# VH-VL binders against o13824r41to282, part 4

Target 1, 242 residues: o13824r41to282
Amino acid sequence: LKKNTAFMKRCKSSLTSENYDSFIKEIKTLSLKKFIPEITAAIVEGMMKCKATKDILSSVKIVWALNLRFSTAFTGPMLANLYCALYPNPGYSLCHESYFELKQNENEVSEKDRSSHLLKVRPLLRFLIEFWLNGVVGTPEDFVSYLPSTDSNDKKFRKPWFEEQNLKKPLVVLLFNDLMDTRFGFLLLPVLTSLVRTFSCELFTTEDFEDKETLELVNRLNPVVWRTYLRKSLNSYVDKLE

## First folded at step 4 (VH-VL; framework fv_mosunetuzumab)

Design s50
Fold by ESMFold2-Fast, scan of step 4:
Structure s50 (fold): chain C 242 residues (1-242), chain A 121 residues (1-121), chain B 112 residues (1-112)
Amino acid sequence: as target 1 above (242 residues)
Amino acid sequence: EVQLVQSGAEVKKPGASVKVSCKASGYTFDEYYIHWVRQAPGQGLEWIGWINPNSGDTKYNEKFKGRATLTADTSTSTAYLELSSLRSEDTAVYYCARSYDILDEYYFDYWGQGTLVTVSS
Amino acid sequence: DIVMTQSPDSLAVSLGERATINCKSSQSVLYSSNNKNYLAWYQQKPGQPPKLLIYWASTRESGVPDRFSGSGSGTDFTLTISSLQAEDVAVYYCQQYYSDLTFGQGTKVEIK
């Protein structure tokens, strides 16, 4: 019990590369099934705090291990929690100007609010792209059923465009369309550029997965063609800015 | 607290190279760009370039292209400036500074203490 | 290259009096899409690195005294010190970050 409580706390506060071996061992050995709802929330909070490339890559491997052990019980709810963290205002696109409007229109608050919001968005976008490249998520259909339901506060955690979009389209394509077709999409260009540059080289290391079948699956689901697709999408976006 | 701590003063001969370090602490290193700015004695500030520690991408002031090399080691949270083919006019205090990058917020809330590089015969 | 020109090069002001420093850019640093001026102001004391005072032309950095204020838009900007203190003796620099980075030549503020 004590070990399970410590595991959940570390998901929330210590999702770092230094703790990777401990996480993998505990995912294999601890009785975590009854704590999956708490783990899905905790790990998304940990992801928001995870900025360094080495910590992001180790966290992707940790999520993959949880996906392998718990599958549908973990992955859908985790993606739903991550999506809600990314889109807290469901009436608007990610980079719509309403995300940057202040209640009081104070100059010194506006710059800090904007920077704070985009700094939180950056790791979450990167995690979604990494999960898409690794096959953890394909389309909104993979997690839409796990989004919060119908009381009057729940509507603010859903993206309305889900109802207007083809739920079978790749999630990353829908996210890029949302970003690129917004008047302020250019504000996220440095974030998108950083993500594409990261994916231009092989940064995902799979040798820590002892299961040979898992290594083969991960390698199949992270092909160069998907990184090339992201680069083409970014180049199209850059051309629009010209 | 946020700190950028630079390596100590250097004395070099003309034609030599110098490598200055900038160790970051108190924040997530790859969230911010590191810029390098120099100041010759009694003169103003001159921008050299930036590095994105997350990607390794760099941008240089045209004046320094081919002579300056910016690198970063995320495992040690350390950025480096290497300047080659040194001349006496390269004598300056070299500063590292951090900035946001999302809105091209290339203003500097934290600076290193500076590294004096003296180039003399 | 955006050239930043400050005026005056040096300024002597009595304690408690107002100091005004001007900065002019060779082209506009106002970005129409976000309506922000890509302009910052720094204070540098001898033997120290520069210290950020103002960003986005008029936003005061946290911890900077309210006697410092920035104003202006487009190509013409002003840093004002409403009541000069002894510790305000320094060189002040404007900086654009609209297209790459360039600094003004600096304005030295001294007590008269």
Scores: ipSAE 0.000, ipTM 0.398, lowest interface PAE 18.9, mean pLDDT 75

Design s60
Fold by ESMFold2-Fast, scan of step 4:
Structure s60 (fold): chain C 242 residues (1-242), chain A 121 residues (1-121), chain B 112 residues (1-112)
Amino acid sequence: as target 1 above (242 residues)
Amino acid sequence: EVQLVQSGAEVKKPGASVKVSCKASGYTFTEYYIHWVRQAPGQGLEWIGWINPNSGDTKYNEKFKGRATLTADTSTSTAYLELSSLRSEDTAVYYCARSYDILTEYWFDYWGQGTLVTVSS
Amino acid sequence: DIVMTQSPDSLAVSLGERATINCKSSQSVLYSSKNKNYLAWYQQKPGQPPKLLIYWASTRESGVPDRFSGSGSGTDFTLTISSLQAEDVAVYYCQQYYSTPTFGQGTKVEIK
């Protein structure tokens, strides 16, 4: 069907809040099962182009609808593709010099290249956090089997990011640990502060809210145990700045 | 390969104290909580408490509060359980086990081999 | 504390047959907002420490054979061994981690 091709094109170029109703209708009505691998790649490409909060939140709902229809057959490969977009060299931290491996014998990244990439990293990290909050992903175990094998990454993959002991750790914990990794300085501070600002209520506050409805929502989405853990990690990071 | 290696068997008199060690290897010691769980001969499992090696924070089962002390030495990747005022009912195999450094998500993926503590006059 | 109750206390099953172990919690261990059941299953053979089989009620630990499966939600949970093998003779424990960790009393599985 030509409609299936048009759907994939819109996943790549038109993941906007204005198109939300059209996407939901098509997810429910089109025969998409044969095209899940292509849709998986297309939607990640579209997510990389999302900048406005309304478009990011709309895309999260679209991914949720695909997850409801196709479950792990869509979600696993989609998360793997998103992770590879965030970590082009999957074995290295976001701030490591080998993160890009842009040239065979070069291990440093120019200031210009780093600044350009930070603009892409923030939206991708936001998508992963939103997916975690909505139950689309729990741990790296949900998608690690869809990542390239160590054999296929032989020259670039030196230190595995998701070693066996980290596969069952909650994804959001691993992401924030990487953002708060000070071994390479404070390169990701602008990204960290942006994400803390966006998710302070959901992820980092341990205070009681006067508004009962807000308190109930926050406790449902991210209980105090999670907020306590993440707050302690943030406090440790701030202490290193001083 | 992740390993938790515990110290050898101990025989103590009532009223004494015992200190059991648990040496971790094959992973980053500060990324996981160390829990202590005991098992009386032929009986079930009983949780004693946890220590977060990264912060030094501890949590105790109320039954053991005031008698158990959990410590950790990050330079040697070793956790310790000290149990004081020993009674005959404290005769058990004591296990260390690791869990994620999240306050309520305590499943135990790796366990030490166990240390038999016998309390007899 | 949340009290965990297992049934039966002991179970004799022929080789190749299905073994079913039940675990009941005194209160729900389902965290609805995360859609997670805070429940694990362990296998303990004589003279050995417990070995993790299942966490999140139904997620199999790496290296655990697929004949082991966990199911259930809220207060009622089941560990199933679809085709019992000789090496499966052990005591099985459920454990909740919704609050301070507590274990069931254990179910001994032996060959008939």
Scores: ipSAE 0.000, ipTM 0.392, lowest interface PAE 19.6, mean pLDDT 80

